# Ledger of designs, part 1: VH-VL binders against a9kqm9

All scores and structures are predictions.

Target 1, 255 residues: a9kqm9
Amino acid sequence: MRIIISPAKKMVENIEALPVCGEPSFIDQTNQLLTYLKSLSYEEAKEIWNCNDQLATMNFERIASMNLKTKLTPAILSYQGIQYQYMAPEVLEKDQLEYIQEHLYILSGFYGILKPLDGVTAYRLEMQAKVNLSDKKDLYEFWGSLLYNKLREETDFILNLASKEYSKCIERYVTEDVRLVTCVFGERKGEKVIEKGTYAKMARGEMVRYMAEHKISTMSEVKKFDRLDFSYDENLSNETKLVFLKGESNVRDRK
Positions, changes and structure headers below are counted from each chain's first letter, unless a header gives other numbers; antibody chains aren't numbered by Kabat.
F, E and O stand for the ipSAE by ESMFold2-Fast, ESMFold2 and OpenDDE, each averaged over both directions (binder to target, target to binder). V2 = 0.75 x the mean of E and O + 0.25 x the DockQ between their complexes.
Where letters were taken out, [cut] stands.

## First folded at step 1 (VH-VL)

Design x1
Fold by OpenDDE, look of step 2:
Structure x1 (fold): chain C 255 residues (1-255), chain A 119 residues (1-119), chain B 109 residues (1-109)
Amino acid sequence: as target 1 above (255 residues)
Amino acid sequence: QMQLVQSGPEVKKPGTSVKVSCKASGFTFTSSAVQWVRQARGQRLEWIGWIVVGSGNTNYAQKFQERVTITRDMSTSTAYMELSSLRSEDTAVYYCAADLEYSSSFDYWGQGTMVTVSS
Amino acid sequence: EIVLTQSPGTLSLSPGERATLSCRASQSVSSSYLAWYQQKPGQAPRLLIYGASSRATGIPDRFSGSGSGTDFTLTISRLEPEDFAVYYCQQYGSSPPYTFGQGTKVEIK
């Protein structure tokens, strides 16, 4: 089993917290992207980042001096956001860290795919960013099937906890020999499932933590996830989608 | 634990200059931006300018373009705001605020520095 | 430059009541880059809301932000005694200057 998750937009540098234990698998491609970004004017870069002038200025300067080999932070500790807060990687025990190091991958617009303890620098580059690099029009084309192939080499089962923007990099290349299962965290509204971004992020982080704590390896075990008032719904789920509904735990006890 | 500590109050005569310091602690200063804001008694907040710490690049409000200089010392994690040709109208509390880790939000503020300009 | 106009200038309410504060921009501002601050007498401003609708760390749930384009709103669902203060909006979605609104004073009725 391999688990995929989204990165966060905000990143911090923390070179002292945990040791870096690896290099990103596609560091050469990352260097290519860095070189490309360094070649851009401020206005071009700002457009790619799709951010305000303040953030663009800061990132522009950051890219200008960026070195992918120095001042590295473990990827799992670099990203800041709700998902990572609920994952709480900084308080994971040794065996839990080992679990995520083995099973968890972070998708990235800049690095492609990361292990938790890969060394990274802070960057801003979303997967949906519009780049014109070589003959490629965006990062989806740039990465192509590379990220999926990396996963395919290691597993026939991918648990997708990533947002759609990032999971697209994997979903479009899935082959018959690999089972990709997407977790959906939402609330029931009639016959529909409504995903609220904040709660989904929380749940995704918590799911990773849950899996690490219990050393989860099977889909049946994933279905037992019951944190943050979420519970598995069999009727809304199928072979490729696991649906967890918030606030329905009490309904099960009445049946 | 993250905080900005500003220098003490200043009393200046018209035509002189004042330099206020803002010392950062508890975060990576080099990966931040600092803005300066002032507020006269009973008045609104007024944006002065900002600095990107890593590069030292600055931008100032037009009103202060000719009189203000914002700098930083990365070795001491301190930002500075110097205002020259002081006038009585410059009497105000001056604040620094930091944008940490390129978040594009100024979530940490100094305690303020009172600058009094009087003849 | 973008001018932010807050309304009303003063809002007189009692504890427990709902407060609705407006911030109008002279031109469109990305919702990602609108902030609300609270300032009490003799204190520095405190960030309440960033990105128009995100609560800063440690900010109670009774504070909420909404809006897009040129119209933004800060809502205090149930005023607490400590909420009586001056509130400012700031935009940082375009090139400097990163201007503030003139402020709204929420005072006790």
Scores: ipSAE 0.017, ipTM 0.522, lowest interface PAE 6.4, mean pLDDT 91
Fold by ESMFold2, look of step 5:
Structure x1 (fold): chain C 255 residues (1-255), chain A 119 residues (1-119), chain B 109 residues (1-109)
Amino acid sequence: as target 1 above (255 residues)
Amino acid sequence: QMQLVQSGPEVKKPGTSVKVSCKASGFTFTSSAVQWVRQARGQRLEWIGWIVVGSGNTNYAQKFQERVTITRDMSTSTAYMELSSLRSEDTAVYYCAADLEYSSSFDYWGQGTMVTVSS
Amino acid sequence: EIVLTQSPGTLSLSPGERATLSCRASQSVSSSYLAWYQQKPGQAPRLLIYGASSRATGIPDRFSGSGSGTDFTLTISRLEPEDFAVYYCQQYGSSPPYTFGQGTKVEIK
């Protein structure tokens, strides 16, 4: 089993909390993207980052001085946000860290795919960024099947805890010999399942922690997830989707 | 531990200038941005501008563009906001705020500096 | 320039009640760049919510934010005595200037 998760837009330097234990698998592709980003004018870069001037200024200077081999931070500690808050990677025990290093991958528009302890530099490049890389019209074309092929060599079962923006990089290329199963975290609203972004991100982070704490390796074990008032719903689930519902709401009871 | 300490109250005559300091401690100043905002009594907050500490690059609201200068001294971890050609309507509390996590949100605020412009 | 209009201007409630504060923008604002602040007399503003719905560190879960486009909401699910203050929304996602709403005062009834 391998687990995929999204990155986050916010990144920090967090040296010495955990060791850097590897280089990103596609560092050569990352070098190509870096060269492209360094060639951009400020206005071109700001458009790609789709952000305000404060963020664009900071990232423009970051790219200008970036070196992919220095000032490295373990990927799992560099990304910030509610998903990573609920995962709490800095406080995982040694055997739990070994579990995530074996099973967890972080998707990235810049690095492609990362093991948790791969050394990274901070960057801003979302998978949906509107880039123009000569023969490639976007990052989905740039990465092609590389990310899926990496996973396919290691597993026939991928648990998807990533957002659609990122999981699309894998979903497009999935072959018959690999099972891709998406976890959906939501609330019942009538006959629909409604995902609320904040709660879904909390649950994705908590699922990673839950799996590390229990050394989970099978789908049946994943179905037992019950953190944050979520529970598995067999009736809404199928062979490619595991639906977890948050406890009852007053609105749902009136239908 | 994380703290922004601003200079004390100022009383100024119209037509003069004021320079407010904002000293940072407990975080890495050089990897942050400092924002400046003011609030007149009973009124909404008004954004003045920002500085990216590492590069020294600034951006100012158009209203203040010709009268404001935001600077920093990295050796003392201090940001400065200078407002010239003061008028009575510039009477306000001036705040600095830090952006520590590369977001545009105003994570930590100084205590404020009262600037009074009177005859 | 994006104008943020908050309503109501004053909200008089008792401890334990639910408070709902509205912020309406004169044009669309990305929810990624909408924040809410609390300000008590004589104090600097305190960040409560960023990105329209994300709680800042140390903010109790009774505070929640929602909304998109031109309409944003801050909800306090059960008012505590310390929650009586003035609340401001802010947008910082368009080209400058970054703007704030005029505030909603939440006061004890």
Scores: ipSAE 0.006, ipTM 0.424, lowest interface PAE 10.5, mean pLDDT 85

